# VHH binders against a8x493r558to705: the designs that were tried, part 10

Target 1, 148 residues: a8x493r558to705
Amino acid sequence: QWLENALDMTNCRLLRVAGESKKNFVNDSPFLLINEASVYMLARHIDMDVQDILTRFRSNIVVRGLPPFIEDTAKRLSIENLEFEVVDKCTRCEMICVDPMTGEKDPSLLLALRDYRNKQKMTFGIYIRQSNFEPGQFVEAGSAVRFF

## First folded at step 4 (VHH)

Design sa14 (framework vhh_lunsekimig_d3)
Fold by ESMFold2-Fast, scan of step 4:
Structure sa14 (fold): chain B 148 residues (1-148), chain A 122 residues (1-122)
Amino acid sequence: as target 1 above (148 residues)
Amino acid sequence: EVQLVESGGGVVQPGGSLRLSCAASGFTFSSYALYWYRQAAGIERELIASITSGGSTNYVDSVKGRFTISRDNSENTMYLQMNSLRAEDTGLYYCAATLGEVRSDWYSPDYWGQGTLVTVSS
């Protein structure tokens, strides 16, 4: 991938915490989408619960039932009747090493990601932005997802 | 209702080629993402190739450059072209179809085929 080794790891963006059964993406900032199957692949390299990894990744949307890393090559996707464009890949930094409750640092997740990505830029997840607008639309748990 | 039927497996010598087919019925084929999984003796089933409804493909590193996944929506069929076959490619090959979803507490199973055996001799 053409950007992996060019990007600097020092700029860590503050991400929204996932945890809602509904999400309103109408004319909003880009949202972070994580594929659960990709997390399961990464989890094989560390002694960490999948849910704990998702919490540390600070995903807004988690999708499942799709192949690992299918999100990495996507240009657009749909969630039910909502259409989204892929804006960028999410480059991970030291923030995923910090326990949200205790503040304790553990580099295991970042090191596992570095190993998994073969020393390339440590991306995991994608930023998406809604391309069609309709007031009051929500993304709900169980909504169908398709990548293009 | 939903059926996925694999064919094209067989015995082939190292360096040979095989083309696997997955014929689908009972659902709107063009709307689904499609996958090839492989199960070798002594290891769990692994995803080796995928193709989205939009045609984007992905491969595991061990088959990248040797295998090509494709789909024909007019025939409701997915293919896996396998070239430069190696002994370690031996296994049962399964096709699967799914419609991804936003995560909740419940997991929806994929549609699976019956599998087709590929044996690469010595």
Scores: ipSAE 0.120, ipTM 0.532, lowest interface PAE 3.8, mean pLDDT 74

Design sa15 (framework vhh_lunsekimig_d3)
Fold by ESMFold2-Fast, scan of step 4:
Structure sa15 (fold): chain B 148 residues (1-148), chain A 123 residues (1-123)
Amino acid sequence: as target 1 above (148 residues)
Amino acid sequence: EVQLVESGGGVVQPGGSLRLSCAASGFTFSSYALYWYRQAAGIERELIASITSGGSTNYVDSVKGRFTISRDNSENTMYLQMNSLRAEDTGLYYCAATIGKVTDLGYSHFDYWGQGTLVTVSS
């Protein structure tokens, strides 16, 4: 469920946490992708474990082995033989401030992201949609990723 | 069969310049993102520069403006031009190549690594 529409307040979304080895596309809704290298760069500016940041970002797909922030300027990408277009950048809200284990609120990550982006929106990650979507296609862990 | 070979390291004084090369063989070089990592004594390897298959570059703040990464797909070679060298730049420089992958695994798992080339900035 997308809490952004329900709340009509913060433009926040409740996203599925990464950790699945296989992603099955069941409709043409956007997937949230983050680049692990970009998380490592952000982590250098805050006293927080990389794994905690990944958990708080609640992405659908995590990619690795790519240059930091390549996703910020990409228009499209491929995963194996599947083509995706970048629909939008993911603007972060106070959902990333909530510890998923304890429910405690810590604004540090959102404040760090605000400082890191300066006068831009507090974006981290991208929404992607498969071009000419067809149900039943899969993205698996280990699949090759190329950005354009 | 697949290999990356670094060269161009050496001893220079502070303020000097060096150009490192990374020669690749055994894979489709133009399809891969390429990286320079640096390891100083007692410190873990750190990513200092990257270049995508499309030519987009990125640098850590400490080398930005001083180092320039480039690639020549026709020669299967990546370069790092290092200017205004400092004592802190001393270390073993490694090149690495990978195609990006869907995963939640650590960034240290590259497809290919070189053996490293030593850079010493004497003071």
Scores: ipSAE 0.044, ipTM 0.428, lowest interface PAE 5.6, mean pLDDT 73

Design sa16 (framework vhh_lunsekimig_d3)
Fold by ESMFold2-Fast, scan of step 4:
Structure sa16 (fold): chain B 148 residues (1-148), chain A 124 residues (1-124)
Amino acid sequence: as target 1 above (148 residues)
Amino acid sequence: EVQLVESGGGVVQPGGSLRLSCAASGFTFSSYALYWYRQAAGIERELIASITSGGSTNYVDSVKGRFTISRDNSENTMYLQMNSLRAEDTGLYYCAATVGKVESLSYSGPEDYWGQGTLVTVSS
């Protein structure tokens, strides 16, 4: 039953986990950004540790110190002197239901997101692409973030 | 102490105008991005307008062309000019000031400053 609901979320993609303290944006592939404040809002609807939600979302960049869901309406952002455009929202699928340690399936996170979004697109996070080009530039923890 | 104080709410007829103000104290206002949020009964709080420290603005589609956000760093005040008001614009309006940072996994919520809100009602 939950599988049928998850399959209605078309085009599930594999996400890359951000395991580095620095990111070099010299490639043309978009990066997945999530806002921790938005995760805290979602966490109110489920009995799950915030860190577990972050792990399941597999974002490239996590930002903090910003209003919840500011990323949902943003057209562009800057991280220090690097400029990024928002290319799309990230639609979540059944893969966030898989426990990263055990491999067991639990639909709770996807169902909570469905409820939170009132059955609209099950989006959480945004794909961003660098819009100004500066060789050798890196994003690291503590870098200042501004949304436009 | 840090304070954000909204004012300018009230009752207005459909098609009318209101100007909201957000007066700030206790921090370096000019360095912060500023936001207007709206909370309607039974609906989650939503971001409706933003203005960066450099003056760039952004709006949700439902208010674009009707609302104008602005800031006056010399007065430590942010404004929301609301024109062509509709019944759907009724709600509590909050201002917020933040500076964001890149963070890899955190236990704490984000650092931000919020006002208490000012009520806007559009009634006939």
Scores: ipSAE 0.119, ipTM 0.548, lowest interface PAE 4.2, mean pLDDT 73

Design sa17 (framework vhh_gocatamig_d2)
Fold by ESMFold2-Fast, scan of step 4:
Structure sa17 (fold): chain B 148 residues (1-148), chain A 122 residues (1-122)
Amino acid sequence: as target 1 above (148 residues)
Amino acid sequence: EVQLVESGGGLVQPGGSLTLSCAASGFTFSSYALYWYRQAPGKKRELVAGITSGGSTVYMDSVKGRFTISRDNAKNSVYLQMNSLRAEDTAVYYCAATIGKVESITYGSEYWGQGTLVTVSS
């Protein structure tokens, strides 16, 4: 209850439902992409280990070697020969408060994210969808990433 | 492999302007992100500005609105236009080029190649 009063929990729930509906109708599974440089900036602000934040954010793809928060303004990207469109920004909610291994709840990360990124936006990371699917292609560690 | 040559530095009064240039060779320039870093005496090197292959830009807070990064793919060059210079901008400025890489991937609930990350704080 206290967390809902501090955060826009209704908006968080609505985005989850919309995402599931979109997956079913367009027959595509968006990936959650996070930029390691952006995580490092957040970690420095809130005195948390980068690995702990990455674990809590539950991303599908983590990229490195890019400017912090460049993903916030990107419209598309490529990973090697694969092309992706940015579908939406990822709005964070209570899930990042739960330690994925122990189940212990700590609202600190979500509250810090709200304060760091702005009270109106608790976004971190982007949802991307492959725009040029071809059989036999895959994403792997070390693959080159370019933002457009 | 990658060759980058910076130019345009010099002595300037507070409030003045300088344009830094970085000429690149030895790689497909249009595919790389380009960055300007700076390092003041006794301090760590920090990112000042960056520009992606698609033209998206990023700036450190203290230079936003004063500095402008741009690129010219035909000339294989990146530029940093610095206006309203302050004493705290005094530093050696370095050009860097990189291409982003995938660090780790998770399919469904599985984590692959995640490794251990170390945070270094002052």
Scores: ipSAE 0.155, ipTM 0.587, lowest interface PAE 3.2, mean pLDDT 71

Design sa18 (framework vhh_vobarilizumab_d1)
Fold by ESMFold2-Fast, scan of step 4:
Structure sa18 (fold): chain B 148 residues (1-148), chain A 122 residues (1-122)
Amino acid sequence: as target 1 above (148 residues)
Amino acid sequence: EVQLVESGGGLVQPGGSLRLSCAASGFTFSSYAMYWYRQAPGKGRELVAGITSGGSTYYADSVKGRFTISRDNAKNTLYLQMNSLRPEDTAVYYCAATIGKVESITYGSEYWGQGTLVTVSS
């Protein structure tokens, strides 16, 4: 009870992602982008595997080879010749506290995020939306990413 | 055509200081995040410091408190002020515009609310 009040049980969304790495974006919903380097930094402050954090965050796109938290200040990015606008930061909620296989609740990740990032804003990752559309374009592993 | 030209390297004794410069051309410099990488003999490139178009900075743990990254958008120039230099800092230093890679991608998404508990009394 006390812990539930301390976490400020806010409205949240759970992103369920399924699919494959070679298809084009087929809906108008924003995509969740996570920077692998940022996850590694968070992992240094929590007793969890990097892969467990990535699984709980349920991102659409994971990027690598970039400075930690570069995504936090970005307004725009490109993946190859595709252009994306940053729509919003992803505010994390109690859904990341739920083990996707067992349903057990563990507030450790959310509490670590609150302490590590910002006590009033528990953000990790960004929502992006494609700003141009051309037939035949798709994103795949290894595609070059540039942040603006 | 993107061009980046580094300068300011040299020999310095431990504890000394150097300031590196990177002159950029061929792109809208002010719109790109910029980085300093280094490569020591026999090792891969290591990210040292970064600065976003908005001015936010990143530093590798090995250089925090000793190095300062900055930029001058009017001159299209990136800088790295290096203080308290150590033998371990010996490397070729490169500047770079933000270029990363997609590690993985999953298409499609579904949004779920938190749900609402409904209790019905008999």
Scores: ipSAE 0.226, ipTM 0.654, lowest interface PAE 2.4, mean pLDDT 72

Design sa19 (framework vhh_7n9e_1)
Fold by ESMFold2-Fast, scan of step 4:
Structure sa19 (fold): chain B 148 residues (1-148), chain A 123 residues (1-123)
Amino acid sequence: as target 1 above (148 residues)
Amino acid sequence: DVQLVESGGGLVQAGGSLRLSCAASGFTFSSYAMYWGRQAPGKGREWVSGITSSGGSTAYASSVKGRFTISRDNAKNTLYLQMNNLKPEDTALYYCAATIGKVESITYGSEYWGQGTQVTVSS
């Protein structure tokens, strides 16, 4: 499909290259956050296994225990005492089409996401940037998350 | 102990309106995201709407967007759901829940649920 080719070529390559480059700038690198409750809602719509979707989305941070899709309208959040601002929504590309167990390529998740979003941008998850960086700070499992 | 008490349900005709309230106690209400869910007999639970701890962001299920409005009053420890243009398909037990997010899919849940308030919409 033309739209899939454009997204796969442009957005996927730019995200991978940008991610590698930004890893060299510790306090300026954005994190990709997804909300587990939102994944559960998408899974029900698609009738796909939740764990397969989670694996395909490959976020830096997965949060749970929050309302589905609340991240789509969030402007800032905290993780414990760390403050973050929402930089942008994550537009998904061909990487979510690869089965991690078999290596088989299946565009169904990307197409289903497009349909779920009513053919608007195929966004899922948000890019966040730390706004109060201090040496020695880190995010870990169990840390409390609050959206503002 | 955490307590959530819903009220405001009742019988209403299609096209009508109801406002649900959820009174919270036993925890720091302003630190928790809140949401409304519903369950019709014989069906699973479905989420309806959510609101962040400050009230600055909201989200809605596609089936209710544009008809329902979620809000909160942190000074009164109360969550609200304004329901307009009600449809027979909205008939369900409505309940509120409080939650705080956690990083990396912890197994322990931090959700608290109330007993619900029945809403019935006649044709």
Scores: ipSAE 0.126, ipTM 0.544, lowest interface PAE 3.7, mean pLDDT 75

Design sa2 (framework vhh_lunsekimig_d3)
Fold by ESMFold2-Fast, scan of step 4:
Structure sa2 (fold): chain B 148 residues (1-148), chain A 122 residues (1-122)
Amino acid sequence: as target 1 above (148 residues)
Amino acid sequence: EVQLVESGGGVVQPGGSLRLSCAASGFTFSSYALYWYRQAAGIERELIASITSGGSTNYVDSVKGRFTISRDNSENTMYLQMNSLRAEDTGLYYCAATLGKVESITYGSEYWGQGTLVTVSS
């Protein structure tokens, strides 16, 4: 795509509307985790509301009360008694440029990521997978989070 | 009563070392993420180092490789080992603690200490 070519992106993760979005909530699929503190740091770099950034990033889990960008170097984490391994960083592509309410395209967020990450892979957030599988367990708001 | 008490500040020459301590009481220390912030006169407080309840650490680029954050849950104390100190490291150093949680609309639990002064004189 035009934006991928302009930014020299070789590993863009394209969001599929059907199928893939639903898979993010099943136990054998990775979950996308975003750290709210990291979003606040990005928001200070670009004039955009934190909630708008969160909506565009389409995360499954948002955590708070943790150091900004601690997720970038994490290998594992726990949410209450559930253990997760970090399987990959989330590379962002042009889907975050589309306003979910209006459908308007604006490359500002992706360009800000490129600049903020010093033109490395435009990653924001991490994919995690549950490692100590127990049937019937779930993540809920207020659950305690620890990074290792 | 919740308390965070910093200590270990002082005056050192450039290239010197200091070890700061943050002693905590009144909350479940081992569950909290812990932070060192630095504030220079007239400048907003900045996060310089952090450690999660699980031991994962992070640093701002200006101190990476020179400062080491650690925690001792048995003593309810967090440390900042500062090596190769520079004039730019001069400031008030504050510790803080927060609980890592899955997103909630409820106001978070954060605690701040009073600070300890570090001066690096040429």
Scores: ipSAE 0.149, ipTM 0.573, lowest interface PAE 3.3, mean pLDDT 75

Design sa20 (framework vhh_gocatamig_d2)
Fold by ESMFold2-Fast, scan of step 4:
Structure sa20 (fold): chain B 148 residues (1-148), chain A 124 residues (1-124)
Amino acid sequence: as target 1 above (148 residues)
Amino acid sequence: EVQLVESGGGLVQPGGSLTLSCAASGFTFSSYALYWYRQAPGKKRELVAGITSGGSTVYMDSVKGRFTISRDNAKNSVYLQMNSLRAEDTAVYYCAATIGEVTSLSYSGPEDYWGQGTLVTVSS
């Protein structure tokens, strides 16, 4: 996917995982995690509601109470007794430019990422995979998170 | 009750060094991320350094290579080693603690705990 008159995009990935009040791990597919503090920092560069950014990013897991962008340097994390490895950073593509309610296209969020992340980097969030998988394990709101 | 007590602040010459300490009590220290914030008069409070329960660190760009954050879970303490101090490092430094949590489903989490601060003055 390319926005040739605005951005160069490569290695674009989309990950959709519908979830209920629990995130159960029944396979080895990566999950997309974002840090709420990082979203607040990005929000300073655009006139957009934090919840709208969260909706556009389509993360599986949102964490809070951690330093902004600590996820960018993490190799591992735990959510309570569940262990995860960081498998990649999430490179954002034009899908975050599409309003999920109206279908309107606005490149502002990608341009803000380009500006905020040293002009050509459009990463936001990390892909994680459970490293100590056991069937029936869940992640719930309020679960403690630690980065390593 | 929960308490964070900072110490180690003082007056130092430009280029000098100081070590700040924060002693914590009243919570399970090893489960919390610890932060050093600072605030100069008339400015907003800003994050200087952070360390997660697992030991991962983050630093403000202007202090990278000069400051080092560390923790000692046996002593319930977090430290900020400050080297090559500059006049612009002058501020009240605050220790803060928070537990990270999953919030994608609802708001439910502990509030940040804050110390009272320790003054660092870098002046000739």
Scores: ipSAE 0.013, ipTM 0.392, lowest interface PAE 7.4, mean pLDDT 73

Design sa21 (framework vhh_lunsekimig_d3)
Fold by ESMFold2-Fast, scan of step 4:
Structure sa21 (fold): chain B 148 residues (1-148), chain A 124 residues (1-124)
Amino acid sequence: as target 1 above (148 residues)
Amino acid sequence: EVQLVESGGGVVQPGGSLRLSCAASGFTFSSYALYWYRQAAGIERELIASITSGGSTNYVDSVKGRFTISRDNSENTMYLQMNSLRAEDTGLYYCAAELGEVTSLSYSGPEDYWGQGTLVTVSS
């Protein structure tokens, strides 16, 4: 991997922070960010519940109020006064095929994503890393987000 | 007081060009991501182009290569250059400025600013 503490994309392991009202930064590992508007667009394309997709994608940070797929071309972003760099796009794998409630495996979402991306890389979301990391900083619901 | 004012709409023939402008006042323009939306009669408002505060751009597939979004922070103005216009591009074009937010457990939306729109009609 070219990144320190990069996630193993081959095994599709992801960092997860589901259910938190705020996120504390304790190290410089990348965080997975997805844009809620992008999920809405995918959901409409495949006629699937937004919440089901969000749960399957296992992101660390979800942002809203931004255009769909603005994250795909972003190089940097800020959350309040915290600065982040985009280190890579997230390639999705069979983990999104497993229903988190029942454990049932269904390839439909992964196949739909492949079709939605016109058979290119099945990416959805971005990995971000805080620039000039300082311990004790945190992000919480309602924190303002802007992309560069 | 926040204001967004669109201009530049009009009637053009297929294959023609138009440049839309969105003049902004009342907020720190350079800090906001900016968007062009299009609304045709009876259809939900559609995002067609965006530009971040840092200048990164994105487009809906139907306009890629034909439309170019840009911003001039010194003039507090955003532009949409539209080339090779097609009948399907007909609609009201709105500009918007938005500040996104983290939604981990929040359902409140960001503060949005919208203009009144400028009409574009592409007819033979």
Scores: ipSAE 0.083, ipTM 0.521, lowest interface PAE 4.4, mean pLDDT 72

Design sa22 (framework vhh_lunsekimig_d3)
Fold by ESMFold2-Fast, scan of step 4:
Structure sa22 (fold): chain B 148 residues (1-148), chain A 124 residues (1-124)
Amino acid sequence: as target 1 above (148 residues)
Amino acid sequence: EVQLVESGGGVVQPGGSLRLSCAASGFTFSSYALYWYRQAAGIERELIASITSGGSTYYVDSVKGRFTISRDNSENTMYLQMNSLRAEDTGLYYCAATLGEVTSLSYSGPEDYWGQGTLVTVSS
């Protein structure tokens, strides 16, 4: 009796950190990182607002000033003196088709992502985990980001 | 004073080649991600290619296999090698540079630095 739609729960799990301007990563759960430049490229493809896509993708961390899709090939990154490892790519499910304010469904974003990825896995964003925690370290707007 | 200066544009026949250069000064070039944008008549400025501080590259589908972006940190210069040029490649080519940072969910700011552009015309 093992077929319990576990994949649906896993693929649609929402991971969020508080909407604070400063973040202190104190747990072993991965965080979802989205690159704004990648969102911009997708937004232009489907003629959708960048902020609407960001809201639907439900990221923990948004970065800017980096090339589109650099996150897709990265193995690790730093935010200031904090080190993170890339755990996995985020596979998107039908949750991104639901307006977070109204609950209305629109398949456009998921279909556009499928087309943009040439019908490969519908991934967007990466899960990252802090590799070297030290007390008193914070991530905030303007913190420098570098991918390796 | 921060400067990005593009050069290498010109008039070329379809199927020809051009090499664009973007010379940078006034900032730590090796730390920045670098971009080539194109502005064609009646069309909004679009990203064509990018290269990270680590050398990873991105190209829009219309130029993949024809254009190659590269950087020389010792010369503070970025290049765009353009082969098999088409009439649709005509436009003003701009270079830009950014430093990666964490942003808020509501933020969608511009690039950090821009050049003045270099004109590429592909005609027979």
Scores: ipSAE 0.179, ipTM 0.605, lowest interface PAE 2.7, mean pLDDT 76

Design sa23 (framework vhh_lunsekimig_d3)
Fold by ESMFold2-Fast, scan of step 4:
Structure sa23 (fold): chain B 148 residues (1-148), chain A 122 residues (1-122)
Amino acid sequence: as target 1 above (148 residues)
Amino acid sequence: EVQLVESGGGVVQPGGSLRLSCAASGFTFSSYALYWYRQAAGIERELIASITSGGSTNYVDSVKGRFTISRDNSENTMYLQMNSLRAEDTGLYYCAAVIGEVESITYGSEYWGQGTLVTVSS
């Protein structure tokens, strides 16, 4: 299981790793990071619940307490003592139009994203990769996040 | 359903070779990073080899040059070629797959197989 962060608009919170890990290697697969403040801005443009948008975006890491869209121009970030590089922006496709529980299709989120981002190639969120490996380190709720 | 099934274990003499297989079903195999772990008697489970979705490989020092991890996305199978086997390589070998991109509220998820026993004796 993974750990959820509590709703708190003043703190930067992250979700912890599911399960136990005893790894000597770094995973080369990038993680998808979403900034909750950016989702709230998008939500004001479209009539959808923030949690529904987050569920449809299928992010690995959700951060809070940061300015909206700060992730769009970041090159690096740290989560406590872990350092990450930004690999690319996440381009959204028709998968966000599908309700993961029911399978119903609704293009409104993708269309709103296209309109709201003003042809920012429908990107929302960033792919990040850990740039410094230290055994035994992991992300958890309440871990401090800084963008560079 | 998601399954990982290891095979290829057995008894082999020191200096011999074995090839382990990990057959996967129920998920998009090509998107996952894949790992081999080893559990020896009285020792914690140790990650020994990994291969990313892009094919980059990593090994613990004790098996570098002797073990080779590979994947065949068309067959949904990962392999561990084990050469120059030593008594200390004896253990249960497990495969694991890591889902990075699919889950929205986690920074990683892992699936584990049942294990396959390798014994190296004179």
Scores: ipSAE 0.014, ipTM 0.128, lowest interface PAE 7.9, mean pLDDT 69

Design sa24 (framework vhh_lunsekimig_d3)
Fold by ESMFold2-Fast, scan of step 4:
Structure sa24 (fold): chain B 148 residues (1-148), chain A 122 residues (1-122)
Amino acid sequence: as target 1 above (148 residues)
Amino acid sequence: EVQLVESGGGVVQPGGSLRLSCAASGFTFSSYALYWYRQAAGIERELIASITSGGSTNYVDSVKGRFTISRDNSENTMYLQMNSLRAEDTGLYYCAATFGKVESYDYGSEYWGQGTLVTVSS
């Protein structure tokens, strides 16, 4: 009833599903980065498994070992010797309401995100782009991440 | 050798103020995000404040408006200014420097101080 009026769906970015073998390579296109600690905080306000939230968010890069929501104010970050700039915040849309296996809709995650974060903002995660892109570079599991 | 040394803890009356310091050595201080954690008796350790290498700050709701985290890269020192202290703020305060990892199967490198005790008594 309130979903279409309360949630601005016109500014929803198309989310790409990361393939296991390709997620380690850096592209010249923006990557979606999510902080696992931030997901744990959201999970405390919704009856949903952390892994299910991560699956629905469809991030390219998941970082862990950092404080919740440190990514919200980041302007730059490094992954080992690679430098990235934050190009945008990720605005969440109806895609996170759809179970990827069954196609069943449940607005609970999007509504929880709206209420937990900010009624006017449905952002969770950040888009990043390598500052000095070079083909063939990659990001490995276990790589050190620092925010600036 | 990496070291973090906390100071500034003590006994204070409710409503009082205290300033904690965390002096760091042995790593590139300016490139690390820095954190204050608190552990009260019988309660799990809690992250209360963070500051990125760029100076962006974050706080848990219980300390917003009362505590201020800051850093001085020229002195390799991080601070926590605590105002309007409450009995619930009593605990061991730890500073930490850490970095995250991408899709890691183990947690990232972290450096911890020894802790400094803050007691708010009436």
Scores: ipSAE 0.042, ipTM 0.413, lowest interface PAE 5.1, mean pLDDT 74

